# Designs tried in a protein design chat: VH-VL binders against q9h2d6r1778to1887. Part 1

Scores and structures below are computed, not measured.

Target 1, 110 residues: q9h2d6r1778to1887
Amino acid sequence: LNFKKGWMSILDEPGEPPSPSLTTTSTSQWKKHWFVLTDSSLKYYRDSTAEEADELDGEIDLRSCTDVTEYAVQRNYGFQIHTKDAVYTLSAMTSGIRRNWIEALRKTVR
Structure headers, positions and changes below count from the first letter of each chain, unless a header shows other numbers; antibody chains are not in Kabat numbers.
F, E and O are the ipSAE of ESMFold2-Fast, ESMFold2 and OpenDDE, as the mean of both directions, binder to target and target to binder. V2 is 0.75 times the mean of E and O plus 0.25 times the DockQ between their complexes.
[cut] marks letters that were taken out.

## First folded at step 1 (VH-VL; framework fv_lerdelimumab)

Design Le_a10
Fold by ESMFold2-Fast, scan of step 1:
Structure Le_a10 (fold): chain C 110 residues (1-110), chain A 125 residues (1-125), chain B 109 residues (1-109)
Amino acid sequence: as target 1 above (110 residues)
Amino acid sequence: EVQLVESGGGVVQPGRSLRLSCAASGFTFSSYGMHWVRQAPGKGLEWVAVISYDGSNKYYADSVKGRFTISRDNSKNTLYLQMDSLRAEDTAVYYCARGPTYYEVSGYYTIFDYWGQGTLVTVSS
Amino acid sequence: SSELTQDPAVSVALGQTVRITCQGDSLRSYYASWYQQKPGQAPVLVIYGKNNRPSGIPDRFSGSSSGNTASLTITGAQAEDEADYYCNSRDSSGNHLYVFGGGTKLTVL
């Protein structure tokens, strides 16, 4: 069961950080995906067609989520999903979209 | 080569205004977040303000909120700091710094990878 | 609010190893970066992230972190390493808030 869907960006993992002289805070590290919230996870896809085919680009296990907080980012309206194993940084197009996602995520997790 | 050159510092009386500039060259200015960091004579470093790569997001240290305004002109590769209602406590060398952001699984961080030479602002009667 | 605590001064003999520490709750969530500042000069980034060194920084500089503590180690200190060293991190209670440690003055004897 899907509780919320929408476009957002997630910060791509660079692995080993690139040299500072070649690093940028522009959109080159941000990847736009179609996000789908379920009762146990936040799944993301290339687009809604990929969702129909259930071809995941990634998934965040919300059962291990410890917190969801607003977080300032270089692009648009950011927030973080903290889990016991990792921190995911996301960006929504508007403040309202961010507020709605944070509220939906907090309702799904403790 | 990356270069940041500050200008606009000087001696001003309390309550007056001053505008600092930072001319950037040697990199794609519009791709980087930029910071102002200050250092009072004989004291440590204090972060002042940040502006996002496109100018849409700005954040300030509590000590300068409501008095200082950070801005940028990407077409001129220039960063600005408008300082209003100056106080004696604002006396410092002001540095501009380039702030790329890095991400790792356990979180992310911003570094100050290149700094200008600084410009001295003295607020005294 | 979050603060980063550094000892104000430390000394090391030429050729010996010294460790400068930075402590604060923000270091549990965010990596530290380290800056070297010599009198009358602008700060220079020497270490960032887990243990990354910018191009041009000697390999005697290294970093580490554990819990609420970050450390800068100089193995085989040289005379030119005499400087003030500052750690920096994000404020754990907010976003886009950055905090510097008070600085550690390193004297190479």
Scores: ipSAE 0.000, ipTM 0.567, lowest interface PAE 14.1, mean pLDDT 81

Design Le_a13
Fold by ESMFold2-Fast, scan of step 1:
Structure Le_a13 (fold): chain C 110 residues (1-110), chain A 121 residues (1-121), chain B 109 residues (1-109)
Amino acid sequence: as target 1 above (110 residues)
Amino acid sequence: EVQLVESGGGVVQPGRSLRLSCAASGFTFSSYGMHWVRQAPGKGLEWVAVISYDGSNKYYADSVKGRFTISRDNSKNTLYLQMDSLRAEDTAVYYCARDYEYSYGYTYDYWGQGTLVTVSS
Amino acid sequence: SSELTQDPAVSVALGQTVRITCQGDSLRSYYASWYQQKPGQAPVLVIYGKNNRPSGIPDRFSGSSSGNTASLTITGAQAEDEADYYCNSRDSSGNHLYVFGGGTKLTVL
């Protein structure tokens, strides 16, 4: 049951101390992942091959999701997934991709 | 060739201070975060502290917070660890290690040979 | 304040496969890195970011990660692989950013 898949970027994991780059090689805190939306979670992987092998980089539990909103960011088209314990900030390459992800996420969590 | 050389270790009495240095060569020191990691005799590795490339961000293990201060001098390619209020439990070989950031995380790719700190009466 | 748990010791016969495991809640979110340490020597990075090898590390070393567990596998163990192996991962608690596992002593029989 996969509702939507695609490449997006996510900002530092919630619950971490703010993670400014410790090294100049990566001044961007945005990490690109292959995202897969299911009925109960948003899973992300290194790539689609990792998805086939079910080798997760991370997972957002959408059952605890309270809201999904557009959020202005310096990198492309941002939005946030609000859960009871954390806020996740994501970025899509185009405004259309962001709109589609927000709509899909809202349908899943209501 | 990346090289890290620690110095400043020695025997020191409890409650005293000691400053460790780590001399870096073979890479652009000012572009990398740096870590201190220690190992008590016959025990495992314990992360101690990290400093960002420009010195603006510093993080410490709970066991040393308030007693140890990490710093760096990018003009001298040198990392420092100022150790105050030393305890017997701080006895360890202290390693400096270079931070390595990749798309999915952080690790330490190069380590020095270490310098022994013995806190004893 | 995450903890990474490793078995203190493991043995493998020369030429056989051994798996060293690391377990902790932080591994659900962050990949483990693996370090090899021989007596009197500094640690050496052997695996990072799930299954990446630094230059010079033999391909018999591989990593895997699933749920709260990370594993280092040595396929066809050699005598020179006898060492202590440590996992390391990011911690999500406050300023304490990194935690090491307790280490696993590998004996090659």
Scores: ipSAE 0.006, ipTM 0.582, lowest interface PAE 9.6, mean pLDDT 84

Design Le_a16
Fold by ESMFold2-Fast, scan of step 1:
Structure Le_a16 (fold): chain C 110 residues (1-110), chain A 121 residues (1-121), chain B 109 residues (1-109)
Amino acid sequence: as target 1 above (110 residues)
Amino acid sequence: EVQLVESGGGVVQPGRSLRLSCAASGFTFSSYGMHWVRQAPGKGLEWVAVISYDGSNKYYADSVKGRFTISRDNSKNTLYLQMDSLRAEDTAVYYCARDSYTWNYEYFDLWGQGTLVTVSS
Amino acid sequence: SSELTQDPAVSVALGQTVRITCQGDSLRSYYASWYQQKPGQAPVLVIYGKNNRPSGIPDRFSGSSSGNTASLTITGAQAEDEADYYCNSRDSSGNHLYVFGGGTKLTVL
C-alpha cells in the first residue's frame, strides 16, 4: 500500500562534504525525483523503473518528522519536511499537488 | 477479458465464519492493490478493506476491524476476505475491486459482480 | 451518516442537464471518483480525478471540484443514465482510508 507517488523536486543542500577529487559547480540546486510515500518513510528514486528495482536515491524517515509546512520557493510550490536531524525542502508542480502531498505526509506522521 | 469474479457467499448463522474469494484474470494481478466493498440490501456502498500489491500493507473499515482479514495469493491471482464473528449487520453483497493509482488520485476502476452474504438464524 | 454528503434523489427530463453533488472536507485534499450503479449490477467507474473519463464512458459525463464540493454533470441526460450515483474519496482522519457518499438516485423523466 503506497500512500502516494509522484514527481517532485528536492533542494540539494550540503549534508556531506564533497569528495576531494570533485570540482564545485554553480549549476541548479534542485533535483527532480520520483517520490513514493509509505507508512514510515518518503523514498525517492531517479524514476519509476528505479522504484521497481528498489534503487534508492534517498529516503526521509518520517518517524523522526516533527512538522510539514508550506514554504515559499522560487521553483513552483514549495514545502518543508522537518525532522530531528534535518529540514528537507521540496517543490511540487502545482499548488494542488503540494496540498495533496502535505496532507498525505501529515496523516502519515500524525 | 479483464475480469474479477467473487465466490464463497451464502447463508450463515450469527457468530460463525465465512471466507470469500475473488479470482482475477486478464491483467497482472500482482501489480495492483485490491479492495473489498460491500452493500447491504437497499443501502449504499461501504468500503471494507484494502491490501497492497505485495500483501505487506492492510487497512480495514472501523466496522470490521478485528473480525475480518484481507489476504491475497499472487501465485493464484486470488484475493480473499476471511470473515469471523459474523453479525446480522454484515449481510450484504460483497464486491472486490481493483485499486488504480495515479499521481494525484485513487479510484476503483474494475469491479466484480459481487457475492451475497446473508447472516441469519 | 457518511462523511461525504449526497442528496438522496434527483430528477431530470430527457435531454436536459443535471448536476449531482458530493460534499465533505476530504474533497479539499483529494479528488472524488464517481460510480454508476444500476439495479442488480456492480458499480461502474464513470469519472475519476477532477474530470477524467474511463474508456467507454460517454462524453456527456463530466466532473468538477471546488473547495469541499465535487460534482458530476450529465449534459443531455438519456434514459440509460437512470441509476444510483456514488462519490468516493480518500479519508485522511485515520485507518479508515476510503469513504463513499450515501448515493443519489437519478430518475430520468
Scores: ipSAE 0.000, ipTM 0.563, lowest interface PAE 16.3, mean pLDDT 83

Design Le_a3
Fold by ESMFold2-Fast, scan of step 1:
Structure Le_a3 (fold): chain C 110 residues (1-110), chain A 126 residues (1-126), chain B 109 residues (1-109)
Amino acid sequence: as target 1 above (110 residues)
Amino acid sequence: EVQLVESGGGVVQPGRSLRLSCAASGFTFSSYGMHWVRQAPGKGLEWVAVISYDGSNKYYADSVKGRFTISRDNSKNTLYLQMDSLRAEDTAVYYCARGEYYDFWSGYYTDAFDIWGQGTLVTVSS
Amino acid sequence: SSELTQDPAVSVALGQTVRITCQGDSLRSYYASWYQQKPGQAPVLVIYGKNNRPSGIPDRFSGSSSGNTASLTITGAQAEDEADYYCNSRDSSGNHLYVFGGGTKLTVL
């Protein structure tokens, strides 16, 4: 478990997720990325080819991470990475994938 | 063989309702997100709706939001589209398509529509 | 919401190379997938995730992506490649999550 990769979605802007509703025209700001967990950060790329080319879309510094928790979202299985400066909301395709990511992230910051 | 078979299309008058079905076979239906895509006669493809693998999340094209409802029954390997308040502009061939899948062990999945049904024609006319 | 723009028609001589392009802001965040559609038939996925081919799709089909543009290239076009080609991409700006290009009609001369 020193290294984990996989597809997940992240809200374009860190912060509070939009309220869920099937009948609203609320903006879905979810962006799908290829995530790579390192010893000090969670990096995300457009896809695995971009990872090979080291073309980052973004990075979450896990050294500033204070908590990783499950969080209900309108798209699949959500969780949040809390840092001193921001809250990142992510979504995994299954509850098992979410559990594995949360466990991997918590292990990395401890 | 992986297959999707649509049914339920027909001729309906404006303002009425119609329900489409899509029968899946040859794969683990409950592991995939599913889509409805339509094509008006002589026109291009238009995405209509998506439902997550477990049915908990649903999204709709702006043109159908509030009128159409996507649903699934994983025990019957069947996808549905309930179409209410139909308009002439809804006249199209409706395709069901297999969407996002996730391989538990590899962690990889795609947003592509890799398997399509043959389509079912919906005609909204007087 | 992001729109995907394709030229409505393109021609290529038998055995030559043709490139079909798709342009839109969503392509900066998501790779396009490409679909071939022949008259009276359902669409067939030919490229996904930048440059991946499903099983059964000939090697002459390839994809590329840069910035806000995605391209489908057919190297050594054959008569059977005559069809409409559609790009598709994820749209993150609202609940309308997927958008198709208008389609490009390929004529093999």
Scores: ipSAE 0.000, ipTM 0.570, lowest interface PAE 14.2, mean pLDDT 82

Design Le_a6
Fold by ESMFold2-Fast, scan of step 1:
Structure Le_a6 (fold): chain C 110 residues (1-110), chain A 126 residues (1-126), chain B 109 residues (1-109)
Amino acid sequence: as target 1 above (110 residues)
Amino acid sequence: EVQLVESGGGVVQPGRSLRLSCAASGFTFSSYGMHWVRQAPGKGLEWVAVISYDGSNKYYADSVKGRFTISRDNSKNTLYLQMDSLRAEDTAVYYCARDEVYTYSSGYTVYAFDIWGQGTLVTVSS
Amino acid sequence: SSELTQDPAVSVALGQTVRITCQGDSLRSYYASWYQQKPGQAPVLVIYGKNNRPSGIPDRFSGSSSGNTASLTITGAQAEDEADYYCNSRDSSGNHLYVFGGGTKLTVL
């Protein structure tokens, strides 16, 4: 079942960049998406209509999630979802929204 | 026929310097990060240093930082390790290894030392 | 800085399954890679990422990971698998980017 929904932004290039030693820095771009938290994943869509049609823009597998932590970003209130596949950096509009998402994600992964 | 061949090892006294070379062939050397990894006699593997494909980024293990310098010459397909202020604890077989990167559909990258040289022995003794 | 711990030795009977484990906090964020080293030889990559084999590595080798633990499994061990096995992971701290486990000596009985 769905536990939480809402608008947030995510960096286009989730995951840690290649080791600094290997190089190729792509320009990071924030994309706003409609996020839906389930018991096994965090799915994101262009909007709620796309969610109803199940037209995914992306998905984070929470079964591989190891940690969810606050993370400073230049705009708004950032946090990271750490998985074995990648580190996803997200941004919420307020500190309260970020707190609520971190709490919900931690309950799902634990 | 991807190969890495180390050279320059030998017996050296404490406090002296030694430079190791690693000759690469069979692949586009200038596209890969390169590592130095060492192994003391009868002991395990210890990571030493890495250099980016273009030489602009270098990282070192805490045990060698300030004493060792990694460098490369892409025109000669050669990796180097300049070892200064050598200590008995630096006695080891030194391997060079290629840093391969694998990218998943999710955008996540993983790293592995996919090709290794046969090693060159450095003995630091009086 | 981060450490990766491995048991120093393990034994397996010919044809049986053995699991070698590697434990450390960095494994919560990064997959381990595994290396086989036979006496007098350079290490050979046998597993990278979650469970990927380089070309030429027998399918009896597989990898897995959960939490802070990574495992290398050899199903149907053969005499030629007798070797030292090392895990490697990225270090999440500072300039010391990579860390190896202490190694596990596998004896095939």
Scores: ipSAE 0.013, ipTM 0.587, lowest interface PAE 7.9, mean pLDDT 84

Design Le_a8
Fold by ESMFold2-Fast, scan of step 1:
Structure Le_a8 (fold): chain C 110 residues (1-110), chain A 125 residues (1-125), chain B 109 residues (1-109)
Amino acid sequence: as target 1 above (110 residues)
Amino acid sequence: EVQLVESGGGVVQPGRSLRLSCAASGFTFSSYGMHWVRQAPGKGLEWVAVISYDGSNKYYADSVKGRFTISRDNSKNTLYLQMDSLRAEDTAVYYCARESYYDILTGYYNYFDYWGQGTLVTVSS
Amino acid sequence: SSELTQDPAVSVALGQTVRITCQGDSLRSYYASWYQQKPGQAPVLVIYGKNNRPSGIPDRFSGSSSGNTASLTITGAQAEDEADYYCNSRDSSGNHLYVFGGGTKLTVL
């Protein structure tokens, strides 16, 4: 069991992210959530109060995870969780937070 | 399972037209930008054109601009390349390729994560 | 439009390390992606961004980027790595959005 919690942002449409925009702005929206890592999934909530109430906003099944990689984003520090049927793009506030999340996720899936 | 299958290639005379198709499956086609990339026999890869996820934006390589038209039908999960005024130098295997995820730091498009097997277009007199 | 320069050929002995380089001004602004192509086959993505591997690509493949240069490194080259390798980057100007390097033919001795 590997528990880790914290604030991060995730791109809307957790299946496969929207294609890149040809304009200077992305049509994709980053949403800030409170993330909780368990031994089988990465759950996210509106905030820590919602976690206590078990009011889930979303969940990534790590049992189908194939890879976790750094991914460049304009602000903050991005990374992707690749699963067999979807890719999730997340952003952490510092490079250290991203490093810690990638390490925790890799330990959970391997 | 992501699959891209090209069709429509063949032998055509210079000055004629040909339309290529790319049938996509295994992903939400309407969420991705799509590209055409070609390769002349024994030569390297050459980027040809891109179309945005919603079809509103299109860009072309200088070598094909004004002659080729990229389009898509999201209801049929199909990408098209209309090739007009064909020339001998357009002879190539044409690949359909999917655009990767958005990368804000490196610009609007970043890499080609899945490719079809290609369809051969031969322009000869 | 910008150009990406690759050496046309490189050789490596079985089990040894080889480095394939790609050079161009666009690489100062945009990460390169790398594609492996074997005869008669479609290209396969092997590295994207700074140093990211798609699922299924062996860990002997790695990437690096500095200034106007991007590199693909294969540590412990195997016979099946013999192929043409292409770098690709965003064009830094105009409507011609993407440019490929000329390709490097890797021979595994």
Scores: ipSAE 0.005, ipTM 0.549, lowest interface PAE 11.3, mean pLDDT 82

Design Le_b3
Fold by ESMFold2-Fast, scan of step 1:
Structure Le_b3 (fold): chain C 110 residues (1-110), chain A 124 residues (1-124), chain B 109 residues (1-109)
Amino acid sequence: as target 1 above (110 residues)
Amino acid sequence: EVQLVESGGGVVQPGRSLRLSCAASGFTFSSYGMHWVRQAPGKGLEWVAVISYDGSNKYYADSVKGRFTISRDNSKNTLYLQMDSLRAEDTAVYYCAKGYRYYDSSGYYHFDYWGQGTLVTVSS
Amino acid sequence: SSELTQDPAVSVALGQTVRITCQGDSLRSYYASWYQQKPGQAPVLVIYGKNNRPSGIPDRFSGSSSGNTASLTITGAQAEDEADYYCNSRDSSGNHLYVFGGGTKLTVL
């Protein structure tokens, strides 16, 4: 029953973080979504109306989560959700929001 | 700008071995599960094998289990399929396919990008 | 084991609506993804996760799912939509296994 909801950004392609290499990344596409944490997954939607209609943009199954770590990004306060199969890069507006999400995610995984 | 380029296909005799490669670019290769999918001439698609983003988990279709080995080299952005004890029924175009994340944290659930394929013909 | 069944062929008149169906037990647990394949070309993802379109896929493509059945709908079919369409889902038997439907050849008349 430990639900958390809020706006964050996620990289279009999981594991494609902004690079400090010689190319300023105009190809890195951060997308803002409404995130909903359940006891087994992190779901994300276009907005809270889409959540109400259950129109998912994406879902991360936390049962296969291996780690949740802070991750330096050029866009605000980044962190990664590592699963056995993929790495997801997310960004929160403040360091406090990031800390709260990381704590909630770590509490959910076993 | 995601590109997957297969190579290594050719004509080979039954019982021999062949190694396929898939060179990946335009995404962080080490963050995604990768698949091999094949298609026999005039037939439909058949899933062959999957490998996790870090190489720790591998799964195979029953038709190839014990004969094929999937592997990856994340430092070279390359996926491999080692095919041993080849049979006539292994004749197919072999596609390299990238996993994604939707509806499942595994990221394997659907295939968002495919290579152009490499033809393997097993003929005596 | 899980299997996905598709009709082998379907036709539609230019500008009309067509529905391609996929049936199987795995669809009770997992949404289907749909792939378009034109002769001599690699498959292209057109729908994933029930009814989501990748960037670049025309909005005339939509998906739906109910029980053991998934459907791909093309509203206002164009000549360029003539292709083979494959559904795909996870095998509900376990371990990251995947199953494709047999494919449906769409002819645009």
Scores: ipSAE 0.000, ipTM 0.588, lowest interface PAE 12.6, mean pLDDT 82

Design Le_c1
Fold by ESMFold2-Fast, scan of step 1:
Structure Le_c1 (fold): chain C 110 residues (1-110), chain A 123 residues (1-123), chain B 109 residues (1-109)
Amino acid sequence: as target 1 above (110 residues)
Amino acid sequence: EVQLVESGGGVVQPGRSLRLSCAASGFTFSSYGMHWVRQAPGKGLEWVAVISYDGSNKYYADSVKGRFTISRDNSKNTLYLQMDSLRAEDTAVYYCARDYYYDSSGYWYFDLWGQGTLVTVSS
Amino acid sequence: SSELTQDPAVSVALGQTVRITCQGDSLRSYYASWYQQKPGQAPVLVIYGKNNRPSGIPDRFSGSSSGNTASLTITGAQAEDEADYYCNSRDSSGNHLYVFGGGTKLTVL
């Protein structure tokens, strides 16, 4: 079964800012969300209550996914979802959680 | 405790130069962008300049561009404003202020301010 | 170039509610932050984002935003709230990254 839910962090890359970012911290770049893997996308929410209300914080279209690979990060256990349009960097709390997410994502992606 | 302390203000003649300093303590200075904001006597707040956390990006208000230079020394936790070709209209209290972390939701603000240093440009 | 417009002065009776407004096109894209300044003192952040208070700011201060307008509301004004209030927003025009409103002087009667 390729359906999965859980807490992870995603590196906040909000697209093109109107002007360059003037402040940085490793903590401020990482946003913790409740992630839900569907048959076509990885959706993320503020929490499980927002999931029940279907109020999205964001969504990664897995139909355009080209690869899912481990990626070294300062914060816990990182991995990347490569799509034709963008690269998303995520972080899981343990190596086991990362392994399980990569496996689930790869089963979803063709 | 988190704190910003400005220094270097004083009375200077038109056309001269002055350098302001802002000493930061109680936080990781190198992680924050920093601003200079001024206020002429009896007038409102006017944004002057900003510098990125690493010093690689600098922006200025049109009124000071070409005359003022913002810089920082992260090893000394200090922000600077070099003011050249000073004019009477540059007379103001100069505040340094800490920039908020980038927020994709559109939140931008100055969460910590110094007490200010007075610059008077007069003969 | 973008600007933020505030009324120069407003009065409120002790214990009553007052609303200070800030208007500009930048507010369609970015929430205003609000600063309180008392004579001889540095500005103090009182509201950021739509309606967030820094630690230590009384709950009588609240913010709201709609379209090109942001408002600071003080519910049950106290004598110590007498001050100048400035709104600030991010300017997306490129050359002007930050812009302050002209300030509103609040008198508590």
Scores: ipSAE 0.000, ipTM 0.564, lowest interface PAE 13.0, mean pLDDT 82

Design Le_c3
Fold by ESMFold2-Fast, scan of step 1:
Structure Le_c3 (fold): chain C 110 residues (1-110), chain A 122 residues (1-122), chain B 109 residues (1-109)
Amino acid sequence: as target 1 above (110 residues)
Amino acid sequence: EVQLVESGGGVVQPGRSLRLSCAASGFTFSSYGMHWVRQAPGKGLEWVAVISYDGSNKYYADSVKGRFTISRDNSKNTLYLQMDSLRAEDTAVYYCARDFWSGYYHYYMDVWGQGTLVTVSS
Amino acid sequence: SSELTQDPAVSVALGQTVRITCQGDSLRSYYASWYQQKPGQAPVLVIYGKNNRPSGIPDRFSGSSSGNTASLTITGAQAEDEADYYCNSRDSSGNHLYVFGGGTKLTVL
């Protein structure tokens, strides 16, 4: 069961540098993935072929989602998925695509 | 364009010293850790040493500890490897490589120089 | 010091899929990075982390990791993929901080 699929970018925020810390540059980068919305999670893959093989790049547990908000500070057509343990920053290709994703996510989240 | 260029290799006799240099360009050198990696003729890659972005932390392979010293000069965008008490088994192409950390447990060397050959021979 | 084990050689027919494996205790804590090396050339990063490709690396290259094992998969191997492949991992058990696998020579038949 999949509610929505499509290409979007997610901001990969590095955690704290592990010990020993050799490189100090924080490399928050926008990574493009194929996203698949299910009834309990937002999964993302390298592409649709990886989805068919079920080779996940990552997954956001929507059961812990507290809010979904627009967020244009870092990139156009951005939005955030707030969960109990983390905040995920994503970006869509257009304002319309962002609106559709936010609506689909909010409908999935109780 | 991000580039690393090694120099200083050559033919040396056992027991002598040699200093290798690696000139960096196209990026903020002082933000990245730097590695030395070697490869003996016809053999695999062997990690040699790494130095942190500010030079405060240095780590060495067991095979070179006490004989080799890694250092850097951030004002000159240059990495060094001082090799003392050279042995025949130190004969290799020596590469410098840029350390990269892209979050979590993702550690890798993303940019490599072309290498400089060190031959330890009588 | 910790070791990463690779088979020394593997062959694949043109257009077929090949999987190169790397095994070691450090892989339980750190994801491997994979490097391609052609004769007389410097190594080139092809995969880092679980399954990330640097810009310019063809999409036929992919990675996976589970427990103490990491794998590099080439789907639809091409002649230009013939090379030596090395895995690398961080090892935080002492001063010997990084370790390479012994390398796998890939022959494309």
Scores: ipSAE 0.135, ipTM 0.632, lowest interface PAE 4.3, mean pLDDT 87

